VHH binders against Cytidine deaminase 5 (CDA5). Designs and how they scored, part 30

Target 1, 346 residues: Cytidine deaminase 5 (CDA5), of Arabidopsis thaliana (Mouse-ear cress) (q9s7l8)
Amino acid sequence: MAQQYKFVFTAEQAASEGVTDHKKLPKLIRKARNLVKAPSKVGAVGRASSGRFYLGVNVEFKGLLPHFSIHAEQFLIANLALNSEPKLTHLAVSDNGTVFQDPCYDCTRFLKEINNAHQIEILIKNAHGRDGSFKSLESHMPDEFGSESILSAEPSLLLMERDNCLALIDEDSAAGGISSNADLCSFLKLEALKAANKSYAPYRKCPSGVALFCEGEVYAGWYIETVDRTISLGPVQAALVDFIARGEGKGFDKITGAVLVEKKDAKVGQEDTARKLLEKIAAPNCDFKVFHCQEERKDWITGAVLVEKKDAKEGQEGKLLEKIAAPNCDFKVSHCDEELKDWIKL
Below, E stands for the ipSAE of ESMFold2; O stands for the ipSAE of OpenDDE; V2 stands for 0.75 times the mean of E and O plus 0.25 times the DockQ between their complexes.

## First folded at step 11 (VHH; framework vhh_brivekimig_d4)

Design j6 (from i4 with S103R; at its last look DockQ between E and O 0.56; V2 from the best seeds 0.00; counts 0 for: pae O 2.4 > 2)
Fold by OpenDDE, look of step 11:
Structure j6 (fold): chain B 346 residues (1-346), chain A 122 residues (1-122)
Amino acid sequence: as target 1 above (346 residues)
Amino acid sequence: EVQLVESGGGVVQPGGSLRLSCAASGFTFSSYGMSWVRQAPGKGPEWVSSISGSGRSTVYADSVKGRFTISRDNSKNTLYLQMNSLRPEDTALYYCARWTDYRAEFIKYDVSSQGTLVTVSS
């Protein structure tokens, strides 16, 4: 039974399925399509830089609008993220198992958030074509995804390890202080916070994470933001990817606990969407709670000197200190000769 | 009947290491999250660490983070706690606990009645 619900293959496991290289990705498409949770069966198969192969499936939720759905490509990307895969190298997507097409417009945008998106190759295969061909994702990208895409001067860093340095807000503390103590009673809270700290939300700076509980097991996911908010993957959706990938076919109705962690007064709040989704799919008695986090401040950092080269572009270190140091931190930047390494003295 | 039996406690010097074990019986071990809790003399119970059913998810109290490692072998129905860099303040009775109910704000436990004593002293 365990093999039937497999979404991640080692190179050896893939080889046992006849997938010995990226050209054989289609051999796993049937397995993916058999695991689809929707009327339309779309499967995705991806090769990661690690040599592992990942499946993606589309997921639809009964009684919810299509925007709650997860595309196979999104599933696959979330699956990569959940497994700490840094790169996707090859992708094959098919809705019938014989024809392989490029990702849809929305999924293409989603894929573009990946660090090595320009290197991703997509399998294109027609019904009558024997071997298909691989094309760069970049070559299939429709012209300029609206004027807003130009504004992000920041590199796409989806699938890169991230620590958002978030801490839980103690709601019981009148002062809105950071909770410093781990709570035995808050396993999901801690897991959701961990997820939130991994959240990719570079545009609106509203990271969030969700942890789900089902029969002694915890499943977690985080918000994956795109330039266009409408195609972003919510933290519950991401957690459900983990649930599907590792839950061995368990139903969503077995989910009895859920926690969302998000920033207080986040411009992009996830609570309403999360609540709506969980109300529809989880157990009727699912206990859903929302907790808030904030960026952790290191109040003990009251002084810092950054030594950098004269020609150094404003380094990430200075920005980091601005985020984590005490508000009254005396921060100075000194320039040194080319022979000195950049360092921070606290 | 649910049974949890701890072992591995003893006397160790500061900086030393111990490995605790908890043998579980009477239930499907892999289907339950597990925890370690401890009680020092004259103090109330303190949560130490928790692990999900599969062992994939683990959490630790700040006081033990980086020093203790919780693990499990579901094939042996055994929970473990590797304790490194032990300190006098780690002296306590250590109990194995099974999750019996989970809500977003609390976990209920079946806790062993015996525990295993860990004493860290020079």
Scores: ipSAE 0.244, ipTM 0.706, lowest interface PAE 2.4, mean pLDDT 85
Fold by ESMFold2, look of step 11:
Structure j6 (fold): chain B 346 residues (1-346), chain A 122 residues (1-122)
Amino acid sequence: as target 1 above (346 residues)
Amino acid sequence: EVQLVESGGGVVQPGGSLRLSCAASGFTFSSYGMSWVRQAPGKGPEWVSSISGSGRSTVYADSVKGRFTISRDNSKNTLYLQMNSLRPEDTALYYCARWTDYRAEFIKYDVSSQGTLVTVSS
């Protein structure tokens, strides 16, 4: 049954589908499009630097505004992030299975948040050519990438592993039940906090995470911010990507628990959007709770910046991936960007 | 008929290791999350660790984090708890519990094993 709802392929599994190299990405587009449940069927297929292949599908929510929706490209990128993939190398997107075109303006800006986005190869195949070819995102949309000054450059770190060094506020910090039921586990709260610690929120510094419960399994996702907030991917939407990718075709109406963890007094708050979405799609009795986090006090001065698998050579990427160990913080990318910038320039 | 049968308890010196097993039968094991719970003499039950049905998500109580590892083998219908660097305060009856639902902020259990005693004493 796992094969019917498959969103991730090893190189070997992709080869059994006829995808022996990146030039044959289109052979997976029909599978992606067949997994779409929305009326408009958009499929995305991506190859990660690990050699694995990922599917993305658009997700639409009947009766909700378009900004709740998930584009196939956003789905794909969230799927990569959820599987700890450090880089996307090749991308193909199609709404009909035969013509492959550029991402739209909004999706291009979303893709720019990926490390080394300028090198992502996009399949282009249209009525004006006989065969498809790959062009870098930068070469196809050069005005979107422009020249960047070293003084104002911000690394695009969407897929980089990170730890925002967040802890639940004291009022919310219990990991298990109260004294009379201390045998119980606050599983979703802990998973949502882990997700918030992976959140990519470099612009407004309001990371957040969501965990969902369905039939003995837990699904999680985190806020993925873009410079233009209107195309950011919310933590509930990212968790729904996990749910769709791993949920074996289960309907959203089987989601019976959800937790959001976000910063206290967040300027980019997620609670209202999450509640509106879950009320529309989740089980009628879905238990939705919001808990709050804050940066750990002992690591305000220092943070951990780690790359699990360094791909870097000399250059901007390599200099930003230097390891910085902190005693009270995990060994991942720190969300404390201001401290990181100062130390990198030393 | 749902059954959970644990094993692997015993007496061990401080700093030692034990591996607990919980064999499941009578249900589709991979469709259910599982927890380990312990009860020390004279104390109420205390949550130790939990794992989702697929095994992808695991959480630990602060008192055991870094020393205990929860895992499962869905092909063998078995839940495990690897306990390293054991301390006298880990002395307890350990039992496994099957998740039933999520309510009021907590994972709820509907079936628990009888328990296996772990004694950490010099």
Scores: ipSAE 0.808, ipTM 0.932, lowest interface PAE 0.8, mean pLDDT 82
ESMFold2 (binder alone), look of step 11: mean pLDDT 83; pTM 0.826

Design j7 (from i4 with S50A; at its last look DockQ between E and O 0.53; V2 from the best seeds 0.57)
Fold by OpenDDE, look of step 11:
Structure j7 (fold): chain B 346 residues (1-346), chain A 122 residues (1-122)
Amino acid sequence: as target 1 above (346 residues)
Amino acid sequence: EVQLVESGGGVVQPGGSLRLSCAASGFTFSSYGMSWVRQAPGKGPEWVSAISGSGRSTVYADSVKGRFTISRDNSKNTLYLQMNSLRPEDTALYYCARWTDYSAEFIKYDVSSQGTLVTVSS
């Protein structure tokens, strides 16, 4: 039974299915489509840079509006993120198993958030075609996509490892305090925080994470933001991707606990959407709690020296220090010769 | 009957290592999250570490992060706690406990072991 609910394939496992290269991605499409949780069966198959293959399926929730739905491409990307895959190289999407099409407009925008989006190749195969052809994702982007990309000076970094340096706010502590070790007994809280710290929210700076509990297992996901908020994947949706991928066919109605971690007074709050979705799909007695986080401050860091190579692109370390150090931190950057690695001396 | 039996406790010098085991019986071990809890003399119970049913998710108290490792072998119905770089403050009776339910505030337990004593002393 476990094999039926497989969403990740090693290269060897894929080979056993006849998928020995990227041209044979369609061979896994039936498996994907069989796992769809919607009336319309859309499957996605992707090859990661690691050599592993990932499935995506569309998910619809009964009684909820379509904007709660997860597209197969979104599912696949979330699945990649949850498995710490840094790159997607090839993608095949099909709603009938024979024709492979371009991702929809929204999914294309979603895909563009990936760090190597310009390298992603999409399988195009018509009903009459023997062998499909691969086209660059960029080649399929409408001209309208170009104008929006100009607006974001920030590089697309989806699927890159992130640490948002968030800590829980202790509600019982004095205003502005960081949670003490007293909350360590809450598994979901910690997992949700961990997820929040991985959240991709570069535009509105509202990272969030969700942890779900079901029969002794924890599932987690985080907010994946796009330039267009309406295309973003919510943290509950992402956690449900994890649930579907690892839950071996368990129903959502078996989810009995849920925790959302988000920033206090976030411009983009997830609580209402999360609550609505969980109320609809989870167990009636599901315990859903919301906790708030903030960026961790290291007020004791009052001085730092960053040593970096002269040609080093602005390292993540300097940015991190700016976020966590005391406001009056004396920060100096020194350049070193090629033999020295970047380091921070506190 | 549901039972949890721990073993592996003892006396160790500071900086030493111990491995605790908790043998489970009477229930489907893989379907339950498990925790280690300790109680030092004169102190209340302290949560140490927790692991999900599959073993995929693990969490640690700050006091033991980087030193302790929780793991499980579901084929053997056994929970483990590898304790490295032990300190005098780690001296306690260590319990394994099965998750009964979850609260957003804390993990609830319905079954726990009798405890194994770990003493860290020079």
Scores: ipSAE 0.382, ipTM 0.771, lowest interface PAE 1.7, mean pLDDT 86
Fold by ESMFold2, look of step 11:
Structure j7 (fold): chain B 346 residues (1-346), chain A 122 residues (1-122)
Amino acid sequence: as target 1 above (346 residues)
Amino acid sequence: EVQLVESGGGVVQPGGSLRLSCAASGFTFSSYGMSWVRQAPGKGPEWVSAISGSGRSTVYADSVKGRFTISRDNSKNTLYLQMNSLRPEDTALYYCARWTDYSAEFIKYDVSSQGTLVTVSS
């Protein structure tokens, strides 16, 4: 009951595919693998706390080095983030449809950036089993959790909704530009800024976002950082996840516009990678522009709101932050014990 | 062949509300992004709000953020602009425009409606 290029399923849509509960996740793996265009077909299927199901696929770019590629697990997590899902509950990954194994070390470290990572249940099914079993990520890889005296580390808040309170620098802030262009909309610039404001970049603090234009539609994604920078997902790759998930099979060669927003003089810049990728895969006439942002800075904290969560306790720290927040900036705070302010952008 | 017909303009007091509609025909509406543009007396055209073909992405000019809401109903081929908390400086001719492509950091338009007058005064 879904279009051929479907990457998100309601509980009802998943049930029509035979997935009536999390034990049936493998029934969606064939659909995920069938959506892969790369020679090695890796599929990922995840269940979110909302009850929705998400697909992820590996993406490889002909003529580019493998580090440009997107792993199926990265695709899945970006797909969840793009749909504002706060928690991943169950995950199944397979490169052959019958064996379901632990994520590799790199993908495990990517998954650990999710705030409920220790609770994520991973399907394990070897070639001999008729059905698999789910075990927590912590149970599969206990050495990756509760390690040697990890003192108050950076928060693992990848799927948490956030607002980095970024604004374009003055030279880039014009909407409509010169008077003769005041009737025109800088749509991609604004969407890329919104994406940068959602970016998860707690370690190097270089958030960024990309917006893509194709045939009257806009696709966006943001930089998702891991503690090991080399396994982070770039903003252009995240935007391509959105494009693949919602572009209904359109080729990358129909992307005719793209904008990157990043901090000026960022230690980890995204422009070279984005340009190289888009020049290779996008339309020959793709108009790619880069604009710069900065944190809004006043004499007090800019932006803070209480996050209304069903299962979160209202905290005094959240209410205090709201009282001192700037009137013109939104700032998301999780209702959790011991929130670390250093992950909150100002 | 391609037509955009807007409606819903009128006279309102400051703080009042209006809803503009733009009916589309002669093309596949859902395949095109749309914008609302306004032109105040004695001024040049000014972009107000824009929405992608599916309606998933929306943007607003700073002057109208929080007061105006753009939306579309692709089953009715209709674009809307809900205008709340209207101010005298919102007085203008409002028209809708269809996107054609992206160039030089802007969405370009290839067809627009004739416009409907919105007057905000006591």
Scores: ipSAE 0.789, ipTM 0.925, lowest interface PAE 0.8, mean pLDDT 81
ESMFold2 (binder alone), look of step 11: mean pLDDT 82; pTM 0.815

## First folded at step 12 (VHH)

Design m1 (from c1, 16 letters changed; framework vhh_7nfr_2; at its last look DockQ between E and O 0.48; V2 from the best seeds 0.50)
Fold by OpenDDE, look of step 12:
Structure m1 (fold): chain B 346 residues (1-346), chain A 122 residues (1-122)
Amino acid sequence: as target 1 above (346 residues)
Amino acid sequence: QVQLQESGGGLVQPGGSLRLSCAASGFTFSSYGMSWVRQAPGEGREWVSSISGSGRSTVYADSVKGRFTIARDNVKNTLYLLMDSLKSDDTAVYYCARWTDYSGEFLKYDVWGQGTQVTVSS
């Protein structure tokens, strides 16, 4: 029974299923589709650069709007991220197990966030064809993607390892007096923070992480942002991917604890969405808590000198330093008459 | 009967290493998260590290991060704490504890071992 809930295959495990190369991805599609938690059964199978194979499934939540749903491709990508896979090389998506089609528009946009998106090969197979063909994801991208990419000043770095250097705000940590009842560990909070530190949020700079507690196990996920906010995957959704992938078929109603970590003044807050989703799917007595984080101050920066031209309007550089340096940082501004570029000496 | 029994404590010099073990019995070990907690003389209990039931998720107190490693063998029903680069401040009785519930932001424990003494001294 444990074999039925497998979402990640080693090369050897895949080989045992007859998947010895990327051309045989369809052999795992049935396994994926059997794991779908939605009326429509969409499965995704991906090969990572590590040689491992990953499954994706669509997930729908009863009573919630479609934007809460997880597409199979999103699931797969989240699963890659959760397993620290750096690249996706091949992808196969099918809603019926026989025809393999292009990812939907939204999923294509999501895939585009991957660092090697231009190298991703997609399996296309019709109902009558014995052998499908692979095409580049890039070839599938509408011309509209080109314009958006130009607008995005930041490179697509989804699946790259990240450390957002976030720390919990002390105000939130102090409230946890060790109660007489042997409450000694804030496990979920720390796990959620860890997740937040891995969050891909390059555009709005609002990283967040979620940790879920279920029967002695913890599941975690983080916010995966896209250029288009509407296609982004929330931290609860990502955590649920982890839950589904490792939970061995457990129901969401077994989730009894949840923690969200996000920035206090985040432009993109996740709390409301997280709360709504958890209220709908988790145990009725699920304890949901929100904690806030901030960027770690570089306490080692105890002195800085800003050199700027006399006529230079108080530059943003000083403000940045005030945010990142130690509170007691000795910050000095020196004015230079020479056409020197503004620089900070630490 | 549900039981936890710690072992592996002893006297070690600063910079030394120890391996603590916690033998679990009377329950399905893999279904429970576990923690190490220590108590120094005259001080309160301090959380050290926790590990989920499967062992996939681990967390550490800042004071031991990078030096200690928590692990478990679910086949042997044993929890471990590998302690490297030990310091005098690590001197304490070390307890293993089983998770029972999550309340608020904290894990609750229902089962404790008797503890094992770790003394770091030159």
Scores: ipSAE 0.453, ipTM 0.792, lowest interface PAE 1.6, mean pLDDT 86
Fold by ESMFold2, look of step 12:
Structure m1 (fold): chain B 346 residues (1-346), chain A 122 residues (1-122)
Amino acid sequence: as target 1 above (346 residues)
Amino acid sequence: QVQLQESGGGLVQPGGSLRLSCAASGFTFSSYGMSWVRQAPGEGREWVSSISGSGRSTVYADSVKGRFTIARDNVKNTLYLLMDSLKSDDTAVYYCARWTDYSGEFLKYDVWGQGTQVTVSS
């Protein structure tokens, strides 16, 4: 009975639903669509490289503009990120359970931020009842990837683990020490900072995180940026994905506390969007607080970069590290050979 | 009938390890976040670590990060603090505490244990 609000399946759990391989993804689409609370029911099912299966659902907020909404594909990707999945391998999306079509243009651009996005296989199945087939995301949207993009593009890192090396600014820190008990606000502040440190914001450098409190539990999410920031997923929306995926059917009106951590005077700020959304959907007495962070040089890695020689060219290695590291992180590219490999364990 | 009882304290040498336990009874343990708080001789109380009801979210004071691990077993209704690489500065009475259920504002703790003494010395 606890399984009726299930958004993540181990390979064994998926097999119990008849999904023994990626070709059987449609067997989970009804479960995804049945979890949708919005009037239009869009379900997404994905297989991760770990062998786990993930559900995504669309989320709409009555009385708010469409850019507050979460597409089923965005939900799915946030669900993967929250579970530390490095790679999505197969995706199926349907708004009726029988026809499986390409992601829309906006969702395709969101998917492009995933590591090796060109290899993601999308299920296409028409209404005629013929067997579906998988085509790569690149095959569906060739203009979006381009031949030059494939050959020279920087790696997309949305699902890769990262640390933005952020600390709260002194005004918002407990740096003066606490000789008494911490409160729930301090708890959520630290969780929101942790989320901000996972944030994917490589283009405009404005990472942020949100922590939500409901009935003794904490739910968190972080800003996921795309090159066109109008398609990006806000940290509140990502935290709501966590809430829906783990909250066991609890309504948003049970959210009683929330904290946002973002950079002070951020060019891409999240406070106004988060406040508008939470005021509409959270408990009437929900306490929402905003704290600020900045990049720190101390306690980050400054001098050691280890790469496998067989996997990278020096220039591409530097571009990868620069994309995932904060601007103030120092790094160097190193290569190993047979003489050195015992020492550095690569 | 709501009770928290700590155990597992004792005398340990610097660099040593201890495992503290906090047995909970009289309430639905998994519905509440929990914290460890310590008090050194002559000092006020100092927050150490916190954990959410499911155990999925944990936070630590800077003074203990990397050395202490908070955990819970919701089947046994027990909170744990695994302390490694102990220092003399860790000498204190350690308390477990239950977060209040939220009632429109953030509150700290509504139930405390009696404490268990941890002493780090040669």
Scores: ipSAE 0.563, ipTM 0.818, lowest interface PAE 1.5, mean pLDDT 79
ESMFold2 (binder alone), look of step 12: mean pLDDT 86; pTM 0.875

Design m2 (from c1, 15 letters changed; framework vhh_7z1x_3; at its last look DockQ between E and O 0.57; V2 from the best seeds 0.00; counts 0 for: pae O 2.6 > 2)
Fold by ESMFold2, look of step 12:
Structure m2 (fold): chain B 346 residues (1-346), chain A 122 residues (1-122)
Amino acid sequence: as target 1 above (346 residues)
Amino acid sequence: QVQLVETGGGLVQPGGSLRLSCTASGFTFSSYGMNWVRQAPGKGLEWLSSISGSGRSTVYADSVKGRFTISRDNAKNTLYLQMNSLQPDDTAVYFCARWTDYSGEFLKYDVWGQGTQVTVSS
C-alpha cells in the first residue's frame, strides 16, 4: 500500500482520515506539510466539486532563483487540472498547521484564473481561535474582483478542458511508415504535444507542454498562464507536480528523459527555464529535447459562412461574414452546413 | 527467463474486430512500458502504439488512431490490443515489445514476443 505519498483522496479515503466534510479540511494539512521537501513547509488542501480532496505542497530548488519555485496553491491547482477537476470548492493553506490564512497576492492572481474563483471558500483561522471559518475569496479580497470579464461565457478558463489544435511542425513530425530498427516511437514528444494541447495560455497565445520520463513511466504538465504573465506556472513545473503527485517519493535525480513542445513563433519561450531547472535536478545524463508546434493550418478554400436571409441587404450580409470569417481568408458566398446552421442564426 | 507471448491472431473480414493479448513473464511487468509493432509481408517494422508502466499514458500511430486501443492488466501481466474496423492493409504479424529508455528521440525495444498473424481478407 503506498498511502504515504498520496496527493489525491476519494471521499472514502478522506473519511478514513477523519475528513467527513469541508470543515475538517485541516485534518489533512499535516499530511500535506509532511510531503514537503523544501525548508519552508507550506501545505494546501482543497475539496473539488467531485467530492475528492487534493493536496498541494511548495517546491523549492536549492541554488535557483525563486521564480523557479512552485507555491503550494499552484501545486494544488495543477494537481486538480491533471485530474480533470472542473471546480475547486474549498481551500485551506497553512505554513504551521494552526494558522490558516489567505493566499498571497501572487497566488490570489493564480486562483482568479479558474472559472469559479468568486465562489472558492477559503479557511481563515487566526492565531488565538480554536476553530476557523470559511469565507469566499471575493469577500476576503473584494478589490481583487473589481472587474469581471466583459465576455459572459469564457470556456477557456483554467480548469476547463480544452484542445488548442496544435500539431508538430513538419520538420519535427515523426516520419510515418515502416522501419527496420527498434527505435520507432517518440513517446515523450507525443505526450508533450498532448500536454501543449491542454495548455491554458489565452493571453499571449504561447501554449506549451512538457513530458518527463522516469523508470518506465511518463509525467506531464502544461503551461498555465495568468493575466499577469510573471506569475504563470511553467510547463516543466507543472510536469514536476505530476511527478511528485504520482512518483511515489522518487527523487528528481531519477528523471532520465524530458521533452518540451512549444510554438516556434513564441516571443517568450520555455526552453531556457526548463533546461536550467532540469540540469540542476534531473539525472546527470537526462536527455532533454525541444520540439515545436503550430496551430493547425486553415483551409484556404472557404473561411466564411453565409446564413440566407431573404430580407437582408447585401451590406448586412457582408458585415456578418466579416464577423465570423477568419481574419486572413477571402470571403466567399457559400451554403451553410447543417452542423453550423443554428450557430449563425440571428 | 524473460518472455512475451502473443495470442489472439487469426483471419477476419474487412470491418471486423480482433483482440490481441501479450502475456509477460520473468520480469516486473508494471515497471516497463510496452508496445505493439507489426510487420507486413516483405516490409519493415511499423510501430503502432505504446503504453507506460502504469497504463496511464498511451500513444498511437496515425494509421491506427481511433481504431486500435492499447491497454494492460498489470495484475494479470497481460498487454492487449483491441483492433476495430480492420482493413486489408492491417494484415501483418503483430509483435508486443518491452521498452527501456530513449535513444535520441526514439524508444528502444529490448524484449520481443514471437508474433501472431493477423489476416484481413474477404
Scores: ipSAE 0.585, ipTM 0.836, lowest interface PAE 1.6, mean pLDDT 79
Fold by OpenDDE, look of step 12:
Structure m2 (fold): chain B 346 residues (1-346), chain A 122 residues (1-122)
Amino acid sequence: as target 1 above (346 residues)
Amino acid sequence: QVQLVETGGGLVQPGGSLRLSCTASGFTFSSYGMNWVRQAPGKGLEWLSSISGSGRSTVYADSVKGRFTISRDNAKNTLYLQMNSLQPDDTAVYFCARWTDYSGEFLKYDVWGQGTQVTVSS
């Protein structure tokens, strides 16, 4: 039964399924479609540059609007990210297991965020055709994507490793409540922070991460931003990808803990959406907490001394002689009658 | 009976290494996250590291990050803490603890070992 919930295949494992190259991606599509969490069964199969194969499935949440849903392609990409895969090389998507088609418009836009998007090949196969053909993702991109790409000041770097250098804001640690528990930070809190540090949020710079707890296991995901905000994948959705991929078929109702980490002054907040989604799908007693993070201050910029020479001569008042950054020192302006060289020796 | 038993403590010189073990009994070990906590003389309890039930997820306190490694063998019902580059301030009683609940902010422990003494001294 454990084999039934496999979302990642090594090259060897794939070979055992008859998938020895990218042309045989369709052989895994049935496995993907059987794992779908929606009425419509859309499966995605991808080959990573590592040689591993990844499955994607669409996920719908009962009682929630479609924007909460995860497309199979999004699932696959999130799964790649969660497994630190740097590149997607080949993709096959099917809603019936026989016909393989282009990704939808939204998924295409999502795929374009990948660093090697222009190299991605998509399998196209008709119902009557024995052999499918591959076409580039680039060839599928509507002309409209060209203009948006120009507007994007930042290169598409999805699937590249990131460290957003975020630290938790200790504001609430001072509430001296002697929690009988010696822990300063929960496991989930730290995992969520770790996820936030991996978050792809280059446009609005609002990284966030989520950690979920279920029966002794932690699942984590992070915000994946797209140029078009509407197709971005929220951190809870990403964490649920991890949950589905590794949870061995466990229901969402088994999730009993959740932590969101996001920036305190984030222009794009995830809390409301996260809360709504978790309330709908997780256990009634799921404890959801939100913590805030900030960019780590580089210690070397915490202090600076501006040294100005008091020139007695009329007209040279205020010339900045030298700015010296002093770590862990407050910025101070000092006036020295002596040559700056002598001051440095002090 | 649910029980945790720590072993492996002792006297070590600064810069030395030590491996602690925690053996679990009386419960399904793989279904529970596990933790290492220590208490130095005159100080409160300090969390060091946690590991998920499967062992896939690990986290560390900043004080031990890069020096300590938490791991587990579910087949042996054993939790480990590899401690490298030990310093005098690492002197403490080390405990393994099972978590059962999340409050979002803190781990809640329900089962503790008796502890094992680690002394780092020249």
Scores: ipSAE 0.268, ipTM 0.706, lowest interface PAE 2.6, mean pLDDT 85
ESMFold2 (binder alone), look of step 12: mean pLDDT 84; pTM 0.850

